# Miniprotein binders against Putative cysteine synthase, part 31

Target 1, 336 residues: Putative cysteine synthase, of Sinorhizobium fredii (p55708)
Amino acid sequence: MLHTTVTQLIGQTPVMSIDVPGRNATLVLKIEKNNPGGSMKDRMARSMVIAALQDGRLPPGGTIVESSSGNTGTGLALAALEFGLRFIAVVDHHAAPDKIRMMRALGAEIRYVEGDFREDEVAVVERQRLAAQLGAQLPGALFMNQSDNPANPEGYTGLVDELVAQLPDGIDAFVGCVGTGGSMTGISQRLKRNNPAVRTIAVEPAGSIVFGKPGHPYYQSGTGTPAGDEVGKVLDYGCIDEGVQVTDTQAFETARYIARRKGLLVGGSTGGAIYKALEFIGAGKLTGTVVTTVADGGEKYLGTIFDEEWMAKRRLLDPAIAAQLDGWLFGKARAA
Key: E = the ipSAE of ESMFold2; O = the ipSAE of OpenDDE; V2 = 0.75 times the mean of E and O plus 0.25 times the DockQ between their complexes.

## First folded at step 16 (miniprotein)

Design d5 (from c6 with E31R R113L; at its last look DockQ between E and O 0.86; V2 from the best seeds 0.84)
Fold by ESMFold2, look of step 16:
Structure d5 (fold): chain B 336 residues (1-336), chain A 116 residues (1-116)
Amino acid sequence: as target 1 above (336 residues)
Amino acid sequence: SPEELFEQAYRYLLRGRFDEALKRLEEVVKRNPDHPEALYNIALVYFFQGNDEKSIETFERAIEVDPSNVLYWLWLAWLLHRTGRPEEARKVLEEALQRFPESERLKEYLERLKEE
């Protein structure tokens, strides 16, 4: 189809399957890295901006404000550019330079919080405080507030409509990452509306506090809720059948495995979701069509996850992970 | 029924399915041609589709039907300016100032244009 605007390029992303015939399962990857901003966040960013324009909270030519130096910031920059809005991204000095360059290339104005603290709850609190202040004080400005914004999860309902059309034989399970809870909530609620029996598995980094486990540092970005932060209000625990943790080693070695074996560069959190999906399939806990998302691409992680020295310095390399994955993909399910 | 059509249109709008949203809103207008909220949402759908001319025409009709909503005037002026018609945008803003001399939204919009 011939699209006429860049926001029309959001969504309609392809699916790719990996059969696991010895386990009576197929792992289906929804390729959300193909969105124009490089991640599934394009969907929620468009949704939040359209909602604000439609209900008059944001005037024409207004200013959107958000605390993000990651995929949400890129998605908002894209939406702002397309709909003729200004975007102020509130960041701290720990923000990755390439993420800032991407937002600037899409026209975002960058505002740094004062101080040179490590990225933690203090930095998050200061970023959110400044974003809320700018939204309240600048004429025609609005703080998007993604973690509390109902248009966030709503922006992902179209992803499910696409999956249903692409997979007419049905979907038995969804394994997805939990950050703010927007995508997990929006996808899971919509899937269960279509089929209440669908299993929904939420994956967080080991050290994330979304499911009540002890907090500790982790390297996975764009996912989880770190110790001291609050779980997003948009997260609906009621639509999640099971919450599980994945270590950085498991997530990153899986991303590297998929790149080497399938030619698909996936991000770190996607590696974690794939690891857990295959672990559940290998254990016989999931069968049939198991969907996960390639939330963003590995291209953003070439200097980290896909850099041998970076991984080795952090002691994240473990060749046993590839052996586990081989066993799950090519082995047979144990007799019940 | 109109409430159901608006809810359907809104859900399609947030998914970026602008043609489907438009179909529902046009059904509302078919039953009530002077429905200002339906005209407003149709104008927005045209804008989201990149069809600035139809958006402008629909905001003009929304203002004709309900001149009391300052947001319609702000959208029309902004669209005219954006599409290279600044003298028409000024005329729209002057008419809006006559109707809404105390509107903080209009004052804020004019201040933002001054800073650009």
Scores: ipSAE 0.834, ipTM 0.938, lowest interface PAE 0.7, mean pLDDT 90
Fold by OpenDDE base, look of step 16:
Formats: C-alpha cells, structure tokens, sequence
Structure d5 (fold): chain B 336 residues (1-336), chain A 116 residues (1-116)
C-alpha cells in the first residue's frame, strides 16, 4: 500500500533477533525507533488524539496539550499536524534541546515550566500541572494526560498483532520499560490474552518508585516514575509478572555496547531493557523467544549517553558491563 | 450486532487500521443506511485517511439524517474551511447557529472565520 500521510507510516516496524549462545533463548528487538517520530510513542499519541476526536472531547481544529520529555510530544506533534490541530508541549528547562527542536520543527508550541531544578531532577509534577491548566483555560483545548489516558495502552495493541505475525513460533516473554505504564500494559495484556503463559518483565530505573522501591534521582529519561510523582493509572500491575530495576550505568553502557557490537543505536531505556533481558536469559529465568522494544534511537542521545566525557563526568562508565554483555552474547569476554 | 461492530471499528481506529474500521462501519450502514453514528464515524475515517472531500460528503449525509448533533455541523464547517471553502463554512455555521443558538463553540468559530 502506498502511504499518503505521515501517520500511516506508524507501525509495521521490523524485528531483529540476537542469538544468545549456550542458552535456549533468542532476544528479539522490535525496532520502534523506525516510526516517523523516532519512537514507539507515535502509536499512543495517534491513539489518544483519535479517541479524543471520535468522542467529541476534542473539537475539530482544537488544541492538544501535553507534558512531555520529547518522544510523546513528537508523536503528538505528528498527529496534530496530520489532523489539523494545534499542539502545545509543556517542557522543563532540562529537556533535551534536540527533542525540543524536533517538536518545533513539526509545528509544536513549546511552553516551559518555571522553577529551579537539578539536572537529574524531572519537573514532572509542575509540567503536568501547567499542562492541565492550559487544557482547562484554552478554548477547544484538551490535556492528553498520557499517564491516565486509556487510549494510551490501547495504542500498542497493534504492536502485538505485528509481533504475532512476525514471530509465528510464538512469544515466550516480553521485557519492557515502564514509564507511564501504557506500553507495558497494552503489550502485556494483549500478549497474555493470546497466551497466558507469556512471561512479562517490567523494567524501571533504579530510583523509580513504580514497584515500591525508594526514590532517588536518575539520568534515564522518559521512563520510570520519580519520587514525588504518582504512578500512572494506565499501569496494570496485574499483567506484570515481575518488576525490576536497572541502573543508569547498566542501561547506558548497554546502549553503548549495542552500538559498538551490533551497529544499532538504541536509547537509554532500551539499553536497560536489553540488559535485564540478557541478565534473565543468562540466569536461566527466561527461555525461548524474548521480545524487547527499541523504544527510541540512540541518535537522540549522541551528546549524552554516547559522549564519553558526558558519561565520565557523571561517573556512569563501567567497563565491567561490557565484559558482562560479552559473556552473555558471545559466551566469553572479548580481549580488550 | 451493530454495537459489536462499532466496538471493533473503534479498536481498529485506535490502532490506525482505518480500512478495517471502515469495513465494520460500512456493514452497519448496509443494515441501516440512515444510521447517523455510523455515518459520523465513516466521515471521521475518511478524514483520518486524508480524504477530506469524502469526509465532507459523508458529514453532509450525517446531518441530513440527524441535524440535532452540533458536532456534525462543526466538523462540516471546519473541513470546508480547511479545504479552502471559507464562505461555505460560514454559511454552515450560520445555519447551525439557528439550530443551536446557545452553542458557544459555534459562535466562537464563526467569529474567528469573520476575522480571517
């Protein structure tokens, strides 16, 4: 089919398998960075906008408002452009400049929250408050509220349909990141409906509070729930078999490793999910076809995760992670 | 049942599967050609597919069947304006305001069109 709109380019993303020697397991990456906005958030963004238009909560030509670190905002910018809407992205001063530039390039209006925040502090609560305020005050506006929007998880159902078609021998496990909880819920629920035996592992940053661990600052962006924020209502704990944490170092070193060894640029949260997937496989806790989403691409993090000076300054480098990954993926440590 | 078809169509819409959504909605219309909700959703599908002209035609049909839904009038006017037909859009809004004199959304939109 010849696509004529940008939103039609969403989905039908490729998969790439990574063999895990010595284990009865294959790691399959669903390459969601190939969506037109560069992330899996394009799916839920389109879904939320369509749902709001369909039921009349958003009028034709209306304004959508959302708090975003970048990926959701980019997805919403695409949907807004496609469907003739205005989009206001509420961001903080620590938002990645390139993500802001991308949203602006797509016609988004950028609004900054006020206040002094640390580099490793996400002003999520303030962003959400401002977004809600704008949604209530502007005529024809709607706050998307991705964390509490049922159209968020529903937007990922199609991803599972694609996976089922791409993997005819079945899916044995899913390892996903948890931020708002939308992708984890949407994917896990659908997988389990198809096969109740599917094992689901939710990965959050160390310092996230989703699974009841103590909160502390972390550098991973677009994932987890920081201390002081609330877990998204869209998250269904009932479809999650295990919740685990991954450190910034584990996540970022894994992303760096995948680039160097496999030639695939993946984001930080994806690095964390891959690390945990391999850890579980290495420990014999997961077998068969293990799926992880490449939620976004490493191209968005060239000045951070992939910058050695940036990593070193923050004491995030650990060569032991690369050695561990060599052990899992090649059966032995590579000579440095 | 029509309700089941609508539910299926809605799920397909959220997944961006517009052709599948349309098939379910067309089945509803086949059974009931004057089903306004089905016509409304079909009009939306055409819009989501980038077919503004078919969307306009379908909204006109939806209004003909059920003129009591202000949302249909808003969509029709907006699509007319979007496609470079502002005078027709204004006319639709004026007619809608006669039917819905208390609609602040209609009033606001009409005022915006006059300023352009």
Amino acid sequence: as target 1 above (336 residues)
Amino acid sequence: SPEELFEQAYRYLLRGRFDEALKRLEEVVKRNPDHPEALYNIALVYFFQGNDEKSIETFERAIEVDPSNVLYWLWLAWLLHRTGRPEEARKVLEEALQRFPESERLKEYLERLKEE
Scores: ipSAE 0.838, ipTM 0.938, lowest interface PAE 0.6, mean pLDDT 94
ESMFold2 (binder alone), look of step 16: mean pLDDT 84; pTM 0.794

Design d6 (from c6 with L5R F47H V70A; at its last look DockQ between E and O 0.90; V2 from the best seeds 0.83)
Fold by ESMFold2, look of step 16:
Structure d6 (fold): chain B 336 residues (1-336), chain A 116 residues (1-116)
Amino acid sequence: as target 1 above (336 residues)
Amino acid sequence: SPEERFEQAYRYLLRGRFDEALKRLEEVVKENPDHPEALYNIALVYHFQGNDEKSIETFERAIEVDPSNALYWLWLAWLLHRTGRPEEARKVLEEALQRFPESERLKEYLERRKEE
């Protein structure tokens, strides 16, 4: 198909399967890193902007505002470019310089909050306050407010339509990451409308507070809700059968394993989802077709997750994780 | 019902399935050719597809059907300017300002144009 806009390239992403020997299960990866902005967030960003234009909250040629220096910011920058809007990304000075450069390359305007924030709850609160203020005070501006925006989860329903067409034998389980709750909610609700028996497992970083566990720092980005922040209003706990935690070590070592063994560079949160999916399959808790998403690519983490020194300095290396994964993926199948 | 067709179109729109959204909206226009909300949404879908010429034509029709919605005028003026038709955009904007002399939305648009 010949498209004339970048936002028309969002979606229609491929799937890849990994058989799990010795278990009646196949792990299917939905390759959302193939979206033009590099992540599944392209879907929700387009959805939120279209909704705001359609209902008149955002005028033609207006300004969108959001607190993000990551995948949501990239997605909004793409939508703003295509639909003729300005985009103001509200960040703090701890934002990764390359993420800022990427947003600027896509036309975003950058606004910094004051203060020294170390990826803690205080910085998130201040960024959201400034984003809301800019949206309210600047003429023709609108704060997208991804955590409380119903167009966020709705933007992911097309992902499910694609999965249903790609997997005609059915989907028995979905294992997904939960940050704002948009993708987990949108995908899980839609899957359960198609098949109420589908199992939905939400994965958060150890130290995230989404499922009521004690908060502590973690390195996984683009996922979880840190202590002191509020769980996104878009999250529907009713469509989630189980919430589980994954450590940074489990997530990052799995991402490194998948790159080395399968040739697919996945992001840290994807490593966590894959680890928990395999753990559940290995324990006999999930069977059949088990889907997870490759939410973004490992290319964005070459200086962190895929840098041995970065991992070692943070005490995140653990060879036992690779041994666990070998057991799940190559166990008795190699003996047979 | 028309509400069901609009809901289907809206869901397709948020998923970026613009051809499917158009199909549902065109069914509404087939039953009621002067349905202003359907024409508005069709015009938006053309814009989202990058087809600003058809978007302009459809906003012109939406204004003919319902000239009282300042947002349609603003979209038309903006699209004309964006597609290299600034004299037509100016005339549309002048008429819109005459019809809606206290519109903060139109005034705000003029401020943004100065920054271009």
Scores: ipSAE 0.787, ipTM 0.924, lowest interface PAE 1.0, mean pLDDT 90
Fold by OpenDDE base, look of step 16:
Structure d6 (fold): chain B 336 residues (1-336), chain A 116 residues (1-116)
Amino acid sequence: as target 1 above (336 residues)
Amino acid sequence: SPEERFEQAYRYLLRGRFDEALKRLEEVVKENPDHPEALYNIALVYHFQGNDEKSIETFERAIEVDPSNALYWLWLAWLLHRTGRPEEARKVLEEALQRFPESERLKEYLERRKEE
């Protein structure tokens, strides 16, 4: 099919397999960074907008409003542009400058929340409040509220259909990040409908409260639920077999490792998911075809995760992570 | 059943599978050519595919079948504006306002257009 719109470029992303020596397991990466907005959020963004237009909650030529750290906002900006809508992205002052630039380049209007926040603190509650306010006050506007929007998880159903076609021998496990819970729910529910025996592992940052652990600040962006916020209603705990935490160091060092060893630039949350997937495989807890999504690309983090000085300043570097990964992926430690 | 086809079409829409959505909707129209909801959804699919001209034609048909839905009129007017047909859009809006004088959506749309 010859695509004529940018939103038609969403989906049909490639997969890449990574062999795990000495284990009866293969790690398969679904390369969602290849979506036009650079992340898997393009799927749910399109879904939410279409749902709102279809049922009349959003009028033609209306305004969509959302709180976003960047990926959802980029996806919504694409959908807004395609369908002739306005988009207001509500962000905090610690948002990655390049993500803001990308949304602006796509025609998004940027609104900043007010307040003094730490670098490692996400102002999610304040962003959501402002977004809700704007959605209520502006004529023809709709707050998308991704965390509570049923079209969010539904937008990932197609991802599973693609995976099933790409992996005819079946899928034995899925390891996914949990932020709003949309992708984890949408993917896990569909996988389990096809095969109830599929194991699903949800990964959140250390310091996230999704699975009842104590909250504290963390540097991973676009994933987890910080202390003081509420877990998204779209999250279905019933389709999650295990919830686990990954540290910033584990996540970021893994992302750095994948870049230098496999030549693939992956985001921080993806680094965390890959780390946990390999940990589970190494421990013999997961076997067969283990799928993880590359939610976004490392290109968005070149000045942070992939900057040694940035990492060192925040005490996030740990060479032991590379050694662990070498053990899992190559069977022995390699020179750092 | 038509209801099942609509549900299937809706799911395909959310997945961005517009061709499959359209196929299910066209099956409904084949059985009932004057089904306004099917026509409405078909019109949306055309718009989502970037085919605004076919969308306009389909909304016109939807209005012909069921002129009582203000949303159809609003979409038609908006699409006419979007495709550079402002005078036609104005006529559609004028008629819509006469038919639906209490429509908040129409009023909001007019206010937004004034700000442009």
Scores: ipSAE 0.828, ipTM 0.931, lowest interface PAE 0.6, mean pLDDT 93
ESMFold2 (binder alone), look of step 16: mean pLDDT 81; pTM 0.764

Design d7 (from c6 with L5R Q49E V70A F100Y; at its last fold request DockQ between E and O 0.92; V2 from the best seeds 0.84)
Fold by ESMFold2, look of step 16:
Formats: sequence, C-alpha cells, structure tokens
Structure d7 (fold): chain B 336 residues (1-336), chain A 116 residues (1-116)
Amino acid sequence: as target 1 above (336 residues)
Amino acid sequence: SPEERFEQAYRYLLRGRFDEALKRLEEVVKENPDHPEALYNIALVYFFEGNDEKSIETFERAIEVDPSNALYWLWLAWLLHRTGRPEEARKVLEEALQRYPESERLKEYLERRKEE
C-alpha cells in the first residue's frame, strides 16, 4: 500500500511465532516495535489526538501537552508534526537523554519539572500536575491525559483486527503488559468480544501496585504503576482474567535470551510478558495460540538491559533464567 | 441510522481506518447531502489522510450548509494558511468575525496568533 503520511504507517505490524510443541502451544509475538515511532504507543497517541480534534476540544493549530519522556511522547510528537500541532512534553531530569533527543528531532518542545527527585514516582506526579496546568492555562492547549483518556484503549482495537486476520485458526490467550491499562484494556475487551473464552493475563513489574501488591522500586520502564501514582482510570479489571508480577531480573534476562536465541531485540517489558507467557505454557496453564506484543524494541536499552556492567552493578544477572526458559521451550535442559 | 453510522465512523477514525470511516460518512451524505455534521467529519477525514485540498472543499460545503458553526470557519482558514493561501485565510476569518464577532473559538484563535 502506498501511504503519503507518517501516521498512516502506524499499524499493520507483522507477527512471529515461537513453537512450544512439547506443551501444545505456540507463542505469537505481535511486532509493535515496527511502528514508525518504535512502539505500540503510536496507535494510542494518534487516537487521542484525532479524538480531541474531532470533538473540538483541540482547535486546528493548537497545542497538545503530555507527561512523557518515553514511547507516548514519541507517538504524540509524530501525530503533532503530521496534524500541524505544537507538542509540549513535560519531563524530569531522570529522563534518558536519547529519548529526549528523539522527541526534539520530531519537533517536540521540552519542559522540565524542577526539584529534588530521589524517586521517579514522585517526579511522575509532579510532571502530571505541570502538564495539566499547561493544558489549562495556555490558549488552545489540551492535556492529553493518557491514563484517563478513553481514546487510549480505543487506539488498540485495530491491533486486534490485524491479529484476527493474521491468525485465522484463532487466539486462545493474550498476555500483555499493564501500565496505564490502555493497551491491556483495549486489546482484551476486543478479543473477548470476538471470543469470550480467550484468556487475558496482565503482567506488571514486581513493585507495581496495579493489582494491589506492595509497592517498591523497579527498573522496568514504560509499564506498571509505581507507589505514589494512581492506577489509570482507563484500566478495566473486568476484562483481565489474571494479574501477575514479573521481576526485573526475569524480564531483562528474558529480553537478553530472546536477542541471543531469536535475533529479536525486545524491550524490558516485552521480556517480562514473554517470561510469564512461557511460564504459564510450561505449567500447562495455557495451550494453543498465545499472543503477546513486542511493545518496543531493545535498541532503546543497549546502554542498560543489554549492557553487562549495568546489569551486574544492579544485581540483575541470573543465569538460572535462561535454564528455566530452555526447560519450558524444549522440555529438557541441554548439556553444555 | 445516521447516529449509528457516525459511531462506526468515529471508531474507525480512532483506529486510523480512514477509508472505512469515510465510507460510513458518505452513506449519510448520500441520504442527506446537506448534513453539516457529516460534512464536518468527512472534511476531518480528508485532513487526517493528508488530503488538504479535499478537506478545504468539504469545509466550504459545511459552511454553506451551516454558516453558524465557527469551528468550520476556523478549520477552513487554518487549512488555507497551511496550504500557502494566507490572503484567502484572512478573508475567511474577516467574514467569520463580521458574522460572529463574539465567538469564543475565534477569539481564542486570534489570541494565539498575537502571541506567536
């Protein structure tokens, strides 16, 4: 198909399978890192901007504002550039420099919160407050407010349409990360409308509070709800059959395993989702076609997850994880 | 019903399925060619697809059918400016201000332009 705009390149992403024949299952990876902004967030960013323009909350030539130094910010920068809008990204000084450079390359205006931030959870609250303030005070501006915006989950319904066409034998389960809850809600609701029997499993970092567990720090970015922040109002708990936690070690060692064994660089949250999907398959809890998303690419984490010293300094290395994954995929450990 | 077709079109818009959204909206216009809300949404679909010229034409039709909606005038003026027709954009804004001098949308737009 011949497209004339960058926002039309969002979606229609491929799928890749990993067979687990000893467990009567196939793990299917929806390759959302192939979106033009590098993540599945492109879908929801376009959706939120279109909704705001359509209903008149955002005028032509207006300004969008959002608290994000990550994938949502990149997606909003793309949409703003294409639709002739200004974008103000509210960030803090803990933001990764390359993520800031990417947003600036796409025309975003960067606004920093100031203060003594020893924990990123406190900075998230202050970033959200500044973003809301700017949206309310600047003429023609609107805070997108991804955690409370119904256009967020709606932006993912097209992903399910693609999956149904790509997997005509059906989908038995979806294992997805939960941050704001937008993708988990949008995908799960649509999947269950098509097939009420589909299993939906939400994966959060250990230390995230989405499913009522005690909060503590974690290194997984772009996922979970840290202590001190609120669970996104867009999250529909009713469409989730099970909520589970994954440690940083499990998530990051799995991302490293997939890179070495499959040549696919995935992000940390994707590593967590793959780990839990294979754990459930290995335990016989899931069979058939089990889908997860490659929400973003590992290219963004070369200085962290894929850096041996970064991992070692944080005590995140555990060679036992690769042995677990081998056991689930092949049924027996192989001799060295 | 027209409301059902608008809801379908809106859901397709949020998914970026502009061809499907346009199809539903055109069914509404086929039955009622002077439907201003359908024309507004069609004009937006053309804009989202990057077809500024068809968007301009459709906003002109929407204004003809319902000249009282300041948002249609504002979109038309903004699109004309964006496509290198700033004198036509100025004339559209002048006509809109003459007809609707107390429009909150027009006041907000002019305020932003002064600050730029």
Scores: ipSAE 0.840, ipTM 0.941, lowest interface PAE 0.7, mean pLDDT 90
Fold by OpenDDE base, look of step 16:
Structure d7 (fold): chain B 336 residues (1-336), chain A 116 residues (1-116)
Amino acid sequence: as target 1 above (336 residues)
Amino acid sequence: SPEERFEQAYRYLLRGRFDEALKRLEEVVKENPDHPEALYNIALVYFFEGNDEKSIETFERAIEVDPSNALYWLWLAWLLHRTGRPEEARKVLEEALQRYPESERLKEYLERRKEE
């Protein structure tokens, strides 16, 4: 079928396998960076908009409002364009400039929250407040509220259907990032319905509060729940077998490693998920076909994660991570 | 059951599987050609697929079957405007307002259009 709309380009993303020598395991990457907005958020964005239009909560030609660090906003911008809606993205001053530029290029209206926030502080609470306010005040507007929207996890069901078709020998484990909880819930629930024996590992940043650990600032973007915020209602803990944390250094060094060793540009959260997946495989805790999503691409982080000076200034570099990854992926540590 | 087909269609819509959604909705219409909710959802599928003309035609049919739903009139008027048929859109909106003068959805739509 010839696609005629940009939203039709969502999904049917490729998979890439990475062999793990010496282990009865294969790491499979679902390449969600290939969605038209450059992330897996395109799926849930379309889902939330369609749900709101279908049940009449959002009128034709209405306005959608959301708090976003960029990926959700980009996905919503695409859906808004396609379906004749206005989109207002609520952002903070620490949002990646390129993500803002992308949303603007797609016709999004950008609203900034006011306040004095640290670079490593996520202003999620204030963004949510402003988005909710705009949604309530503007005629024909609807706050999407991705963290509490049941159409969020439902939007990822199709991703599992694709994986099942792509992996006829079955899926033994899923390692996913948890932010709002939508992708983790949507994917994990569906996988477990198909096979209750599927092992699900949720990865959050060190400093995130999703699994009850003390909160502190972290640099990973678009993932975790920061201190002072609440865990999204869409997150179903019942479908998560284990919740774990990954440090910024582990996540970013892994992303850097995957680029230079495998030629694939992955985002920071994806770097974290890959690191944890390999750690679990290396420890013998996961076997068989282990799936991780490439949630977004490293192209969005060339001036941060992939910038040596940016990383060094923030003391995020650790060559030991590359050595660990060499051990897992090549069976021996390479000389640094 | 029709309810099950609607639920299935809805799930397919959320997944962007518009062809599968349409197939299930058409089965409902085959059994009941004058099912207004099925026609409404079919009209939405056409819209989501980028087929505004078929969407307009289907909303017209939905209104013919059930003129009591202000949302159908709103969609029809908006689609007519979107496709460069403003006079037709105006006529539809006027008729809708006459039928449903207390419709908050229609009033809100008019307010938004005045700001544009």
Scores: ipSAE 0.846, ipTM 0.939, lowest interface PAE 0.6, mean pLDDT 93
ESMFold2 (binder alone), look of step 16: mean pLDDT 79; pTM 0.739
ESMFold2, fold request of step 17: ipSAE 0.823, 0.811, 0.798; ipTM 0.937, 0.932, 0.930
ESMFold2 (binder alone), fold request of step 17: mean pLDDT 77, 77, 77; pTM 0.719, 0.723, 0.718
OpenDDE base, fold request of step 17: ipSAE 0.810, 0.811, 0.808; ipTM 0.924, 0.923, 0.923

## First folded at step 17 (miniprotein)

Design e1 (from d4 with L5R; at its last look DockQ between E and O 0.93; V2 from the best seeds 0.89)
Fold by OpenDDE base, look of step 17:
Structure e1 (fold): chain B 336 residues (1-336), chain A 116 residues (1-116)
Amino acid sequence: as target 1 above (336 residues)
Amino acid sequence: SPEERMEQAYRYMLRGRFDEALKRLEEVVKENPDHPEALYNIALVYFFEGNDEKSIETFERAIEVDPSNVLYWLWLAWLLHRTGRPEEARKVLEEALQRFPESERLKEYLERRKEE
């Protein structure tokens, strides 16, 4: 099909399987980094904009405002450009510089929150506050509020339709990250409607409060709910069988490992989901076709996750993770 | 039912499945050619697909059927302006101002246009 708009490039992403030796399981990666904005957020961004235009909350030629760590903002920038809208991205120091550059390159206005934050602290609350303020004050503006926007999970329904077509033998489990909760909800609900027996595992960063654990700072971006913030209203706990936590080290070392061993650049949240998927498979808790989304690409993290000095300075390196992954993926004994 | 088809169309729109959305909407219009909401959504689908000309034509039809919705007028004016037809856009806005002199939405739109 010959596409004529950038938003038409969203979806129809490929899948790649990873064999897990000695287990009756296959890990399947849905390569959402191949969306035009480089992440799965393109889906929900388009959905939210279309919904807002359709019901008149956003006027023709209006202004989109959103709090974003980068991926949602990039998706919204694409949608704004396509549909003749302006976009203001409210960001913090935690956003990857290249994500900011990408949004700016696509015509987004960038607004930084003010305050004294630690590097490992997510300023989500302040971002949301500023975004809401701008949305209320600017004529023709709308704060998208992705965490509470019902069009967010709806945007991922098409992803499931693609997976069902791509995997005719069925899907036995889905392992997904929880940020706003939109993708986890949208994907899990649809999968379970098709097959109630599908197992759904939600992965959040250690330090996230989604599943009632104590909050503390973490380096994973675009995922989890930090302490002091509220869990997104779009999250449906009823479609989640288990909620688990992954450490920054586990997530980032896994991302690094996948690049070195499989030649695929994946983001940090994806690294975490892959780690947990393999852990569950290794423990015999998941069998069959286990699906995980490559939510974004490692290209956005070359100066952080994939930078040895950056990782070392923050004490995020652990060679034991690579040994664990070798055990799961190649049947190798863990080095003593 | 028409309502169910409208809902289905909406869901397809959110997924970027505009062909399927249009199919459902056309079924509604087939049964009721003067269904203003169906025409409105068809106009939006054409816009989302990048077909501004068909969108304009469809908004004109939507206004003919239901001239009481200020949003249709705003979309028409905006699209006319976007496609390099400013005089036509001005005429649409003038008529809208006559019909909706107290519309906050229209006032806001005009204010934004002055700032551009």
Scores: ipSAE 0.880, ipTM 0.955, lowest interface PAE 0.5, mean pLDDT 94
Fold by ESMFold2, look of step 17:
Structure e1 (fold): chain B 336 residues (1-336), chain A 116 residues (1-116)
Amino acid sequence: as target 1 above (336 residues)
Amino acid sequence: SPEERMEQAYRYMLRGRFDEALKRLEEVVKENPDHPEALYNIALVYFFEGNDEKSIETFERAIEVDPSNVLYWLWLAWLLHRTGRPEEARKVLEEALQRFPESERLKEYLERRKEE
C-alpha cells in the first residue's frame, strides 16, 4: 500500500520460524525490529500520542515529555516529528551516546538529570521526577508516563491481529519480555481473548523485581524493573501464566548464537526470550506454535553484546550456553 | 450501535488502522451528520494520515455543528497556520477569543504562538 507518513509504516512486520527438531513445536519470531524506529516500541509510542491528542490532554503543536534514552524515546521522537510536536527526552549520563544521537537526528530535545549517579538506583527515580515536572510546568506539555499509560498496552493489539492472520493454524504460546508490562499485557490479553488456552510466559532479567525476586544490577536494557523503580500499573499479572528470570549471560549468548547460526541480529532482551522459549520447548512444557518477538535489532548492541572485549570484561561469556542451544535447536551436530 | 462504532474507531486509531477507523466513523456520520465527536475524530484521522486539507474541512464542519469546544478551534487554527494560511488562522483565533475569552487552553496556545 502507498503510505504518506512514516508512522503508517509501523507494524505489518514479518514472521520467521526457527527449526526445533524433535520437539513437536515450532518457534515463531515476530520481527518487530523492522518497524521504522527499529523496535516494537513504535507501536505503543504512536498509540500513546494519538490517545493524548484525541482526548485533548495534548494540544496541537504541543510537547511530549518522557524518561527514556532507548526504544521508547526513538518511537516518541518519530511520532512527534510526524504529528508536529516537540519531544523532550529526559536522560541520565549513563545513556549510550549512539542512542542519544539517534533521538537528536529525529528532532528530540535532550534533557539530562543533575547529580552524580555512579552505582546509584536513584537516577531512574530522578529521571521520572524531572519528566513529570517538565510535563506539568511547560505550557502545552504532557508527560507520556509509559509505565502507567493504558495506551501503551493498547498499542500492541494490532501485533496480535497480524499474528493470527500470519499463523492461521493457531498460536499455542507466547513468550515475551516484560519491562513496563505494556507489550506483555497488550499481546497476552488479546491472545487470551482469541484463545483462552494460550500459554503466556513473561521473561524478566535476573535482578528485575517484576515477579517479586530480590533486585540486583543487570546489563539487559529495555526490559525488567530494576531495584528502586516501581512495577508499572499497565502490567496485568492476570494474563501471565508464568513469570521467569533469564540471566544476562543466557540472554546475550543466545543473541550472539542466533546471529551466528541464523544470520539474524537480535537485541539482548530478545535473546532472553528465545532462550526461555527454547528451554520450555525442550522441557516439553510448550508444544505447538510458540511465538516470541524480536523486539529490537542487534545493530544497537554492536558495541556491547556483540563486542568480545565488552562481554569478557563483564564475565558474560559462557560456552555452555551454546552447547545448551545446540541441544535444543540442532541436536548434537550443528556446532562449528 | 453508534457508541460501539465510535469505540471501534478509537481502537483502530490507536493501532494506526486509519482506513478502518474512517469506515466506522463515516457510518456514524451517515446515520447522524451532526455527530460532533465523530466529525472531530474524522478530522484527526485525516491529520494522522497527512491529509491536512480534508482535516481542515472536517474541523470546519465540527465547529459548525458544535462551536462550544475550544479544542476544535485550536486544531483548525494550528492546521491553517502549518499549511501556509496564517491570515485564516488569525481570523479563527479572533473568533475563538470572542467565544472563549477566559479559556485557559486558548490562552496557553496564544502564549506558545507568541514565543513561536
Scores: ipSAE 0.872, ipTM 0.956, lowest interface PAE 0.6, mean pLDDT 91
ESMFold2 (binder alone), look of step 17: mean pLDDT 82; pTM 0.779

